VHH binders against o26223. Designs and how they scored, part 182

Target 1, 191 residues: o26223
Amino acid sequence: MKLLWTSQHIKVTVHIDGKVSKMDVLEAIKTRRSIRKYQDREVPEELIDKILDAAMCGPSAVDERPWHFIVVRNREMLEKIPEVHPYGAMVKDAPVAIIVCCDSSLEKIPGFWVQDCSIASQNILLAAHSLGLGAVWTGVYPLEDRVEGIRRLFSIPEHVIPFSVIPLGYPAENPGTRDLFDPDRIHLEKW
Below, E stands for the ipSAE of ESMFold2; O stands for the ipSAE of OpenDDE; V2 stands for 0.75 times the mean of E and O plus 0.25 times the DockQ between their complexes.

## First folded at step 10 (VHH)

Design A17 (framework vhh_7nfr_2; at its last look DockQ between E and O 0.01; V2 from the best seeds 0.00; counts 0 for: pae E 16.9 > 2, placed apart)
Fold by OpenDDE, look of step 10:
Structure A17 (fold): chain B 191 residues (1-191), chain A 124 residues (1-124)
Amino acid sequence: as target 1 above (191 residues)
Amino acid sequence: QVQLQESGGGLVQPGGSLRLSCAASGFTFSRYWMSWVRQAPGEGREWVSSISYSGDWTYYADSVKGRFTIARDNVKNTLYLLMDSLKSDDTAVYYCAKHIYSSKPKTQDAFDIWGQGTQVTVSS
């Protein structure tokens, strides 16, 4: 029996009017959700630039900044991504996707690139959300089939590792909010 | 033993108020979203309200919005439902339910623990 739930639409104030409502950082973090449905609406290049700027502002191990970004707007390529990424079905419906990659030649300390690219990916998500866009982190690394699939599809050199595919667009869904605070995960001074 | 125990139900006149409580035991109460669900005679279960871990997020059915307030005390392991401006249509058994997931419930499967319920009767 489906419980009739009236969803209080958290007004994601999609400021329709070009005024990028300045979302504070805590609000962005707390209210961000994975968005997998997008409007048939183009994302302005200006917004992508802002998102990429944010992506590059994160810390990295010894400031190695190993990340590269492939911005994909080509519909044919977007439609091909799900073929090599089984959980990337929503990418075909997005107006744009960012593929976060690591250039291993830039790595100074082995293994920290995962953290670096994670930070970049998260910043993309937060920035997108703050700008009124929806996005989702679809993991590529460390799954070998996905890594190789994306590599082949985009002719990515061997020394460059695709890490994540992040489709972006204006949201066509509202998953609601989550409170993930768990005091049991907080330990004072010792476990 | 994991348990939810509702209390505070009773007979009230239309326009009256009641405060329901749900005492939780046997699990870490503060780690779970909680909901109130009601069932009127001959009807299915109807979601009433939900509250997040910290209480920062609250949700209400349209039928009770503006009249009911959900709250929780994580120190006391207690869930509350403040019911104001009660109507005859609010007559039901009220259940507290523990969430499996940290999200607004969509189906009955969102809950894994239920209380025994407390009867609320609104009648002149």
Scores: ipSAE 0.000, ipTM 0.275, lowest interface PAE 12.8, mean pLDDT 89
Fold by ESMFold2, look of step 10:
Structure A17 (fold): chain B 191 residues (1-191), chain A 124 residues (1-124)
Amino acid sequence: as target 1 above (191 residues)
Amino acid sequence: QVQLQESGGGLVQPGGSLRLSCAASGFTFSRYWMSWVRQAPGEGREWVSSISYSGDWTYYADSVKGRFTIARDNVKNTLYLLMDSLKSDDTAVYYCAKHIYSSKPKTQDAFDIWGQGTQVTVSS
């Protein structure tokens, strides 16, 4: 009896009806890369809604949920961000950016808003990746010049702290995956 | 399909009251800030009022503060604007607008979905 491995056993799955296979959460975490080059292609509003829904699913200190999000699509505004954020040059090339902010009036435990907004920011990156988008977290807080620059540019009130700027779009690069697991970082029972 | 439909406009005398409604469909209404924006004849659009997704926070333009009240019903997916002490300066087309997300809007780019508008005319 012969075993046959020919090209006729290879199927190409085409998404004719517009449906896309869901990505496993561990796969999303392991394969997400910072993407700084984007296609000249708009990101549908429905995808941004899904991303921000995911961002708000993150845990927060005593459920304080201090986060607010500014969605920036205006070309003029995207082009101004590098003027106040020297390492945000790729933002001008993105179809959209999300600014993650903390409303300090919602803070219940001093200082934990940084963790809260970091969690929301990471959820944005993972959700974008799972939807076929690329994104990168560009740091704003704790760099005072960046914080004040972004606050002035987007008319953010004094009690609201811009934490990160996350440009996103359909990726125009593929950096590949990395194997970063380091067992020496794992300590059992004690240091 | 995502839609906003305003109603309740009309002709009213100075000092009168009017209630506008905006029915929302095709999106999860309770997740979004909502605003009223108006446009007088020959003018640009002017932000009037915003309300947080829970309704706990409301904001008003100085020109309407103390006279207008924004409210929402997240069960009925409806946004309201109660207008009291109406003046001729309030004559405009009033639009219901869905915020993309949060914050008081600086530009019309803060909104992604607009209603068709409802005419409010304040005249003797």
Scores: ipSAE 0.000, ipTM 0.106, lowest interface PAE 16.9, mean pLDDT 85
ESMFold2 (binder alone), look of step 10: mean pLDDT 84; pTM 0.861

Design A18 (framework vhh_7nfr_2; at its last look DockQ between E and O 0.01; V2 from the best seeds 0.00; counts 0 for: pae E 10.7 > 2, placed apart)
Fold by OpenDDE, look of step 10:
Structure A18 (fold): chain B 191 residues (1-191), chain A 124 residues (1-124)
Amino acid sequence: as target 1 above (191 residues)
Amino acid sequence: QVQLQESGGGLVQPGGSLRLSCAASGFTFSRYWMSWVRQAPGEGREWVSSISYSSGWTYYADSVKGRFTIARDNVKNTLYLLMDSLKSDDTAVYYCAKHIYSSKPKTQDAFDIWGQGTQVTVSS
C-alpha cells in the first residue's frame, strides 16, 4: 500500500526559465545531495564554465592550486569510465563529467593536494547544485586501480593524479534532504 | 529490544488539542529520522509528519499543516506530536515510526520499526 504522501515538494525551484535562482550558500550546502540519475538534457557550456570557475575559487595550501580539470562530453568516453571505475556506473548516463586531477609538479607542500582537490571537488558539487544540476563525487584517489584506469583511459601524464570523477546533469531524482547535524561530534575546548 | 511506544491519545472535542508522545528504546534515537503515521477506520495508513535528526527538517502532510507540530527530545529519546485545532477527520490510530533512511519517507518501506499506536478520537 502506497502511503498517500502529499509531497510538499521542497521546491527545489529549478527555475527552468533561465533565471538562475541564486541559492544562498547555506541552502546550497544543506540541501545538496548526490545525484546519480540524470535527464536526457544537455548541460550548457555556460554552466560548466561557472562550475569550473567555482572549482578554482577554493583555498589551497600556500596557494599552490594544483588542480586540473578534464571536461568529458564524448559519449564513448563517458561510457568507458565505468569499465575502469566500477562505482561510476552513473557516469554513462550523464551528459558531462568533470575529472579533477592534481598536477604534482605544482605541489609546494607534500600531501596537501588531496585537501586542495577535495575542496575543488566540493565546490563543483555545490556550484552544480546551486545552478539546478545534480552531481555526485565518485572517488578515484586513493584507489590504485581506479587511478591507473582513469589515467590510461584519458592518457593522463604520470605526474598528474586523477582524483575524482564528477558526473553532472539535470537531476532525474530527488533523494530529499538530510539533517546531518550531530551535537555529539562537537567538543568544547577539549575532547 | 528495539521498541516504540506511543501515548497521549484520547477523546477530544473538535477544536481541541492533544499531545502525543513516542518513547524510543533499543536504538540510538538521535541518529534516525522519525515519523508519525495515522490510520483511520477503514482507511489505509496516511503519513502525517516527519522530523530529521536534530529537528532541522520537519515535514507535514497538507491535511495537518499549520495545526500539527512534530518535535523530538533526543536526550529523552522521545518523539512528540502536538495536535491543535483537531477535526473529526483526524480520528485515527497514530503510529510512531523509525526511518531506515535520513530522508522524507516516500513509502511504507521507509520504516523498519513501528509502535503499537495510540487512538485519537475527535468527536462532539
Scores: ipSAE 0.016, ipTM 0.334, lowest interface PAE 7.4, mean pLDDT 89
Fold by ESMFold2, look of step 10:
Formats: C-alpha cells, structure tokens, sequence
Structure A18 (fold): chain B 191 residues (1-191), chain A 124 residues (1-124)
C-alpha cells in the first residue's frame, strides 16, 4: 500500500521536528518519578544496554566499582520475586527488571559498596526516565530475608550481595512533577 | 504437566478460512506472550504471529498481514489464529509456542514450550 501525495500536501503533513528528543540532566532529576504500573510492551535490548552503561558511569569509593547487574526478562522469574520480596508486587507486572548486586571480592574499603550500588541504582532510574521508561527502586539490602530470598532465586553466590531490584517498562501512569525544594534543609557554614 | 495442544487444521481450498485453537495447561496462560509458528514441507520454522498477554499488542509476519488474526481467551486458556484468504503458500504444520520473555521473538530460542502442531493444507 503506497501513500501518494502532491508536493503541496506533503509540505502540509510533514513533521518539522525529526530529531530524537534529548533530556537535560536537571530536567531528568526533577521530573523522575517512581513508576509502578507498566504497559504490556517490550523494552528493547538496546535501551537496557544504554541504561546499564549509565549505571556503570557512577563514581565509587576508591574506584572500586563493585557492581554487577542481572537483567531479568523471564516472566516466570519476575513472578517469583514477590514471593521473596513482599512489597515488590509490581515486579511481576514489569516486562523487565534489573537486580543491582555487589561483588564483595571487589570491595576496597569496607561498607562503601552500599553507596556505590546506590549511585548505580539511581543512575538506572535516571537513564530509564530519559529514554521514556518508568522504573522504581525496590529495596533488598539490608533486609536479610530479602537478600537471601533473591540470592537463592537467582543462584547468586555467597560473596555477592543483591542490593536492589528495579522493575522498569513503558509507564502506564503519570504522577506528574513535584517541587520538593525546602530551604529549611540548607545550613550555611554550620548546622 | 505443561502442555500446548493445537487443533482446527485441515484441508481447505484456496481463498478459504480456518480457525486454529491452542489449549494451554500446566502454566498461568494469562501471564505470557504467545506465538504461532509454521513449518512448510522441506522448510525451516517461520514465525507467523505473536500476541501480548493482555492482547494489547499483536504482531504479524508480512506474509500473513491482513489475512490472519491472532487472539486469545485468558479465561479459557486458549490461543487462536483466524486464517482468511488462504493461499497454497500457507500449507504448513502450525505450532503454538509460549514465550519466555515479553518481547517479539528473535530466534526459536525465545520459546520454551511448543505444541505438537496441526496440519493446514491449502489445495484444490
């Protein structure tokens, strides 16, 4: 089936803005919301690759880079996560989830892996948002039952610590933006 | 046990119609994408159509667009393929397949459960 148009008609119907939209970093930070409802729609592999690239760009304590990522697309596995994570119900409804883990053998300074994996997790949220996806961070560490449940479910070795589960997909909700700036939280020179 | 069982195949004249059914058991049918895949004599398997678990997204091979309709009934745990305007090139064994992932299949490794197939023959 061909659409045949005159020159004048083509000029009227052509979209002027053909370039891919890019999101400013401050806009991404201010407008990102936790999204817990997702369309029944595929998230392409190349978007996951971009998100994980961004995750690994974060700083880490003494450049230890302790993070590992498990990409979960298997419906059966996604549906099992709420069985070991009672407040992760939305994970079963997501087309994909990313599990952020720490390989403790890469740790150079004790305990800072939590900050490192938190930075990677936030970068996942921001990158997903910039790509038109919605995501939410569901906590695993430091809740021991959740840590062991996720470790068992995904065959994660004992020296690797699951930190967070981040379901993501094209959003099926729009909570809107918020203005959360609170000048009473800012202290000059001293408390 | 987990099973997919196709039915509704048969012999039909060119231009005719058939409705294939695939009864699913042993898994939560309503949580998975499903596909139809066919294999013509002497050929490899060819993807035909996919449907998301909510029926919100349907996909078709170019060779069947406008002639075939994929549908599902999550209450009856049944996948359907309505085949209209059948051609001799549609002659094949048609398989029902369960997706591992909520995505279009890249290769046949995207499926973990297959039915036994039902023969569709378009000939006068």
Amino acid sequence: as target 1 above (191 residues)
Amino acid sequence: QVQLQESGGGLVQPGGSLRLSCAASGFTFSRYWMSWVRQAPGEGREWVSSISYSSGWTYYADSVKGRFTIARDNVKNTLYLLMDSLKSDDTAVYYCAKHIYSSKPKTQDAFDIWGQGTQVTVSS
Scores: ipSAE 0.006, ipTM 0.384, lowest interface PAE 10.7, mean pLDDT 87
ESMFold2 (binder alone), look of step 10: mean pLDDT 83; pTM 0.854

Design A19 (framework vhh_7nfr_2; at its last look DockQ between E and O 0.01; V2 from the best seeds 0.00; counts 0 for: pae E 5.1 > 2, placed apart)
Fold by OpenDDE, look of step 10:
Structure A19 (fold): chain B 191 residues (1-191), chain A 124 residues (1-124)
Amino acid sequence: as target 1 above (191 residues)
Amino acid sequence: QVQLQESGGGLVQPGGSLRLSCAASGFTFKRYWMSWVRQAPGEGREWVSSISYSGGWTYYADSVKGRFTIARDNVKNTLYLLMDSLKSDDTAVYYCAKHIYSSKPKTQDAFDIWGQGTQVTVSS
């Protein structure tokens, strides 16, 4: 299936309550929450494509772009993830999950792949939210037990490192918004 | 301090039953697969059974399949081994072991923490 990546300006139209609203980047960042409950509703492939497009738009060290993505829709596989990921319980209830991985053979500078994959993971979360979906970042790396569990479950090669598992779906919860601004964490000119 | 402590061993007649317990402390128990491993006198260590995080996956050696049941209580940080239809060949020291990885163990290096063991003797 050739993912037709049309470079169209992602006017993220969020269908909230049947109304198409545009969510700007600041709104998306500010209002995003981890969603762990999902509706019994399928996520269209078009939305996943947009999310993956966003995931690959982030910067990477020296443009190494080490990321790979496994899109999981198979119910049996989704249900297995919690047994190799102790904080992945919600994955079994999601219609789809994205596993973000690093191909170590693509790494140009050692250690920066963690930042690269983090950026990709965050972009997935923001894009999902902008599209009216809920998602949560479940960490895999750097915990070896989880890394190995996911690796074996999905037959991931040794040179590829699973980094995160991100279940997605239409939200069945509303955690509300948070104010996380802390002026005590801001230092001017020096510490 | 990370610790595993086995209990529940003892002397039992063939055909009898025992329940072993392993109390875990010093680590987040629910984040690790757990196993039972046994060692008979003069023999090497033999893998007996393994259980996944939530207990959804259980594995058994062929020698104990259908007779033993592994279980866990993540609230109590306790691993269990229910042993039914015990045989003389089941006589061994039984060890609780913590997994390094979330997979069925292939070798002894799959474990990083061991208990002191509990003696199980099956004899008429």
Scores: ipSAE 0.245, ipTM 0.651, lowest interface PAE 1.9, mean pLDDT 90
Fold by ESMFold2, look of step 10:
Structure A19 (fold): chain B 191 residues (1-191), chain A 124 residues (1-124)
Amino acid sequence: as target 1 above (191 residues)
Amino acid sequence: QVQLQESGGGLVQPGGSLRLSCAASGFTFKRYWMSWVRQAPGEGREWVSSISYSGGWTYYADSVKGRFTIARDNVKNTLYLLMDSLKSDDTAVYYCAKHIYSSKPKTQDAFDIWGQGTQVTVSS
């Protein structure tokens, strides 16, 4: 089996190897890149289910699990997101997007939902990458105009806060890896 | 006004060929997947073929695979179905349909705009 990260795709499915390859978690973290160009190719519901399962595996403050997810596949709705999200232009070209939301009625410790939804959002990115998909986190919260625009567009109730919009699809670009480790950011014992 | 208008149907002998066209207007044609769907006399609608918005991915029902070719021209806003090796089971009204989603259709709810259809009759 070949990793799905490549831009090539075989038109007929054949067995290449009876073994299923798995991506190591450190490899996934190090090689994940923001992907803003997507193939015009279906993303099966099964893969979205696996991604959302992974999203819900994240820790949360006092196990409050405040997250909700809106899966957007409707082309017309995807095309409307850039109207309320100025830097979300790539969303219109994605086959699917996931909106990560906080239900504030589920908070047990007020305000920690931002960390909780950030963890869920990063897990979406890593899970998508491990499945051969590309994704990018586009920020909604804390920008009030984006929050309200997304809330109106998707009929999100007032006690629910849209946090991020994550378009995803099979990648149509390969930005390559980067070496971002910086030892000067590490402080032993003290600043 | 959003419209899909099929043409190119007619009476043909078994083993013959036809080319169907579907002219699209009133929406951004090049942004959407498109399909051909047919309805034989006394039958429900049967999905025939789909094409991605760029034309890079095409899909066919098993009953037509190898005989039919779907194509699109995003400059002329036109969808095509090239039908070869026609047989009596291909007799139907053929509709073009606009997808809501960028995916293969599971049900007819995957389409929000339909043409009026064009009749294809394969003589017996």
Scores: ipSAE 0.219, ipTM 0.657, lowest interface PAE 5.1, mean pLDDT 89
ESMFold2 (binder alone), look of step 10: mean pLDDT 84; pTM 0.864

Design A2 (framework vhh_7nfr_2; at its last look DockQ between E and O 0.01; V2 from the best seeds 0.00; counts 0 for: pae E 13.4 > 2, placed apart)
Fold by OpenDDE, look of step 10:
Structure A2 (fold): chain B 191 residues (1-191), chain A 124 residues (1-124)
Amino acid sequence: as target 1 above (191 residues)
Amino acid sequence: QVQLQESGGGLVQPGGSLRLSCAASGFTFSRYWMSWVRQAPGEGREWVSSISYSGGWTDYADSVKGRFTIARDNVKNTLYLLMDSLKSDDTAVYYCAKHIYSSKPKTQDAFDIWGQGTQVTVSS
């Protein structure tokens, strides 16, 4: 079934406490936090679709768009991910996870796929947050044991590289906001 | 051996109440969503209700909403269905089913383990 994604302008309506609030992009960026605790609640497919749409809207080197996404809702598979990903413990408690992968056969310029998949991963996080979900980026690449573990677990072909595992769910924690602005990291015209 | 066993069915008058139980064994019950599915005579299987791991999320078919309550006891590895205000149309074999996915079931393929079912008959 080809999910005909109609490019509807994703007005990210965050349902916080039943109120549909529009979160602007700056707000999403500034207020996003890694969420590792999730409510015992379903994540609707519609939200995942919106998130994946956002994931594919990022730029890529020479427009190579090398990314693939595995959406995991299978409970047994979610439970197995921590076995091959030591820092993925929270995945077992999430209702869904997205695995971001690179198809190396789609690369036009070697090495830029890391940037491309990073952008896709970040867009997943921002979109999730904008939609009232919590998520966390758990790194797979470039750790060989994690890459191979995820590859084996999901029967990912050799030319496809698992990059990140991103569990998602309604947040069951509020880590608060951070002010990470550091003027000392800004250099004008020269270092 | 993975097993689900339903109980609590029976004959009840319209407007009556029943409590179904489903005893689970052979798997980590608390780590799976569970559902009730029913099958009336000559009809296909109809989804009735689902519950998440700890019961934080529940859902109901429109036909039973407001009358049925799904619950679970993860210590006892037991799924429940409280049925109030029973109607003749509720007559069916009721099955408990284990989810494969952490989501609302869309089809029967969403389940990998089924009970044998318990008969519920609503008749005056």
Scores: ipSAE 0.759, ipTM 0.880, lowest interface PAE 0.6, mean pLDDT 92
Fold by ESMFold2, look of step 10:
Order: structure tokens, then sequence, then C-alpha cells
Structure A2 (fold): chain B 191 residues (1-191), chain A 124 residues (1-124)
């Protein structure tokens, strides 16, 4: 650490370079990639708290906020997910997964819970990325076999709908960035 | 410096063919829709044809459908207009124009960069 202040009418400020700057929101959105390989390293509870705080900051239809989250760290439970979720094989290798669910009793506008839970799921991905973690959204709803399998595995009641399973951890891969901008998808005033 | 430069105009007999080129520089050509717009003497500007950034979507004014073909080469940063079965009504200055947005143009305000134009004259 360098001297930051003196008492002799001389101010000397020297900063130690090396603090990681906070990620710009546009950078986070553009550089986030699905990560399916994770280091054998625990994710601190404090980071999960930050991620779930971000998840709940999303907009929802008439502010209905229908989302609930199950945090799964138990190795045996994580290893059972592939039995009911064929595209969730990487979950067994993650230190933690978050299951995004809809409590249908909280719906105020019929059917918009899908959009609400999608927003929360995307916020989880972005927040994890901004914290140096990797994650991937694995789809559960609307595939009925996956919905029922996850519901049984985690004792989720009938009025609660599992929407997505999001494994996350410190990444063990770097897929690089993509250029996905397609101006043909942009229409002014009308189709 | 952002520029569009048309070439390939000239005098052609009715029924003839002509190929216009538009060389683009100073911007990422492959990201933008492009159009051809023409102006006959004493008239306003008339939209002729548009092409999407990849070339996968094209559209034409009714007056030129089946006779004109818009194309682009994103490696050479060049827009083309292949004109066939030319007739006297096709006589105009032809402009190459860059779209501001990826959409069908409704007015000339849809374009932020214009070329200087190339004269096409179809005699009698």
Amino acid sequence: as target 1 above (191 residues)
Amino acid sequence: QVQLQESGGGLVQPGGSLRLSCAASGFTFSRYWMSWVRQAPGEGREWVSSISYSGGWTDYADSVKGRFTIARDNVKNTLYLLMDSLKSDDTAVYYCAKHIYSSKPKTQDAFDIWGQGTQVTVSS
C-alpha cells in the first residue's frame, strides 16, 4: 500500500493498480456465454445471495413476482438431476444449482409467469457472469417429463412449476465472444 | 471517411442491359441494408430496390420487378444493380443509399448516406 495522505500540507495519493473493475452492464450482456465446465471450487454463499437479489430485481407482469428459488448444493441431489433431465448432465459437475420456480398462486395475469421466470433466469446468468462465475440455463418447462421429474426430485408441490435449472460455478472453460447482431431482425414502425 | 460511389451508368438502347456498381468505404458495409433510388428529370426520388445486410432478403418497386436484380458482395464492399429489359421510363440518375435502420424505406429520411449518382439513359 502506498502513502495516501500526509499531515504536512502535502497531499500525496498513490493507488495500487490491480483492483478488478466492475463490469459494465452492456459488456456483461454481450460477453456472457453458457458455461458447462466448472472448477472443483465452492461458490461462497455471499455470491449466491447477490445473484438471487439480482434475480428478484427483474420486472414482472403487474409486479406479481411469482418466482421462487431452490438452491441445491447437495452432491447426491445434483447427481440425480440427469435421471430426469437428459440435457442437464453438467449439473452433476457443478458446485451449486439454482432451480427457478413459479408459484402459480401468485399469478395476477394468467400465463405471464413464463416471461417473469425467464427474466429472473436471465438475471441469474448475468449476475453470475459479473461475479466471475459461469452458468447455463437448462430448460425444464414446458417439457412435461422434465417438469414432473424435477418436481418429484425436489418435493415441489403441484401449484409450483419448476421452470429452469441453472448450474453455476467458477468456469473451467472460455468459449470466447460472439457477434450475433442481425440487422434484418429490426423493423421500423411496422413489419 | 464514409463514402458511396456509383459507377456503370451510360446510354443504352431499349431492351438493353446495364450493371451499376456502388463502392462503399468508411463503414462496416456488411452490417447495413442498402438501396437503389432513382430520380428522373423534374421528378422526386423513387425507391427502386433494397437488400438486407446478408443479401438474404430483397425487394423491388413494382415498376422494375422481374427486370432488375439487386445484389451485394460483402467481401468487396460493393452493391450492384443488374438492369435488364431497359425501357425509356428507366432513364434517371441512380443513387446508392445506406439505410439508417433495417427496414423497408418509406421516405428518403430512411437513408443517412447517399452516393453522387450515376446517369442511366435509355434512348427512344
Scores: ipSAE 0.000, ipTM 0.184, lowest interface PAE 13.4, mean pLDDT 87
ESMFold2 (binder alone), look of step 10: mean pLDDT 84; pTM 0.863

Design A21 (framework vhh_7nfr_2; at its last look DockQ between E and O 0.01; V2 from the best seeds 0.00; counts 0 for: pae E 15.8 > 2, placed apart)
Fold by OpenDDE, look of step 10:
Structure A21 (fold): chain B 191 residues (1-191), chain A 124 residues (1-124)
Amino acid sequence: as target 1 above (191 residues)
Amino acid sequence: QVQLQESGGGLVQPGGSLRLSCAASGFTFSRYWMSWVRQAPGEGREWVSSISYSGGWTYYADSVKGRFTIARDNVKNTLYLLMDSLKSDDTAVYYCAKHIYSSKGKTQDAFDIWGQGTQVTVSS
């Protein structure tokens, strides 16, 4: 059994002194905004690792964990993403993007992978925000043109479905916070 | 009981190779990042290498990069460290460590479970 040592050497530079300001989870959720403008500043690999760790901590149907992640830092590739994703213009300006994918071969219950990858994507957003980064969820699935575009661009196998493209970077905008609480959306016991 | 047990240490000549193993029990091994940390005599603990849940991500200290390989077998609940081109400076007790969270980095506070360690001595 050839242990496929996929040695992707990720240099995690543990900056000891970086007081990662522990953002409260509710604070992270409430204050998170889509960020589409980024500083000309690289995102440390350590932060990406943390974000990906968070992405993989979400629940999944029957623990199927169908998600895969493509971390894109190559400028040429980042610049190509908008060509296949009309609403992904900001990706070209980001120092990094994460493409969330589903490996359909890992799916245990049909259809739940969308939820699973959504949770992973949201965790990426929250984690990014908590770490002082900005991010935005750009939907790929279920739009076939986007799915195929991203698939071709990144040579994604047929059984793997690109789900979302999430550019990340240090924010160059502050859109402010929103109160999205709507009591009219809450129903007690019945509709 | 959560336990990590290292093995495979020993005396080796410079340029030699060793394979360390760490047997994990008492927790879901595949759900945690794992690391190797070493402590040389009179020195503090030094992070050596880390591996992600499925082994897709591996990290190495600069001092061991290109010489050491971290691996894991989640079926066997075992962590490995392949050490090639060993140097005298590699002499240390090597510890297997379980991560609390992968995001907490390489500091001691990143780990909640430690093995007893295995001695690696590189001497001519």
Scores: ipSAE 0.000, ipTM 0.266, lowest interface PAE 11.6, mean pLDDT 88
Fold by ESMFold2, look of step 10:
Structure A21 (fold): chain B 191 residues (1-191), chain A 124 residues (1-124)
Amino acid sequence: as target 1 above (191 residues)
Amino acid sequence: QVQLQESGGGLVQPGGSLRLSCAASGFTFSRYWMSWVRQAPGEGREWVSSISYSGGWTYYADSVKGRFTIARDNVKNTLYLLMDSLKSDDTAVYYCAKHIYSSKGKTQDAFDIWGQGTQVTVSS
């Protein structure tokens, strides 16, 4: 810890080189909550770029990297998503949504794209949280009506599978953290 | 080692019924759309029916709509075609086809694995 020369009789929060703008990874994982209420405030393109960069850093089965992302900011399109996604009502209120897709022509090991796109989706949530944004994963795959509805709405080709819709924005709620650790779920050496 | 094996074809009279089966192995069957495609003597392959990966959506060529039913059993990795009210024009070799992707398509380029086919003959 290094003092920054400002303390005599007051408490000063000290900052170590480059640390002020970072969140510890374990803190991000433990404190991230699904956020479904957003401020009427634009999300800068720079933050979306950082989030998608993080999404693509995830591992994938045999490095197949099957993911593609659709960034949706158009109000009319955002308002149409709940028409084909009944549990996506909050999407109409978000300034932006990211649709995570699989290009199935990129699969090298059949069937692992679900894990690959789940990893990318979770990285989106964590990166958004670390940047001061709130997000929620709304499920599309494997619910066929949702998959086909989203595919139709965004002109997604037949070989591309929409996996999730992730609305995001500056949060307008704070649901707090939860203690979900359950040591009974941990098995040493075998079941 | 991806394989599709059809069975259940045969000779039937007009108005009769057949059930075709297609056993799948070597891939995650429940992840892919599946189709039936048929080929009459001297003709190209004609798409008959498709079913979504969970079975929730089914599609039929106009020529078979209301008479044929596609179904799947994702536990047994088996695709079915239940054929009712058969006509002489239904005479063909029937192929089970796996879609290349986990998505809809019905042209020949949408499929990467085909079964050997099973002969259906409707005699009158």
Scores: ipSAE 0.000, ipTM 0.159, lowest interface PAE 15.8, mean pLDDT 86
ESMFold2 (binder alone), look of step 10: mean pLDDT 86; pTM 0.875

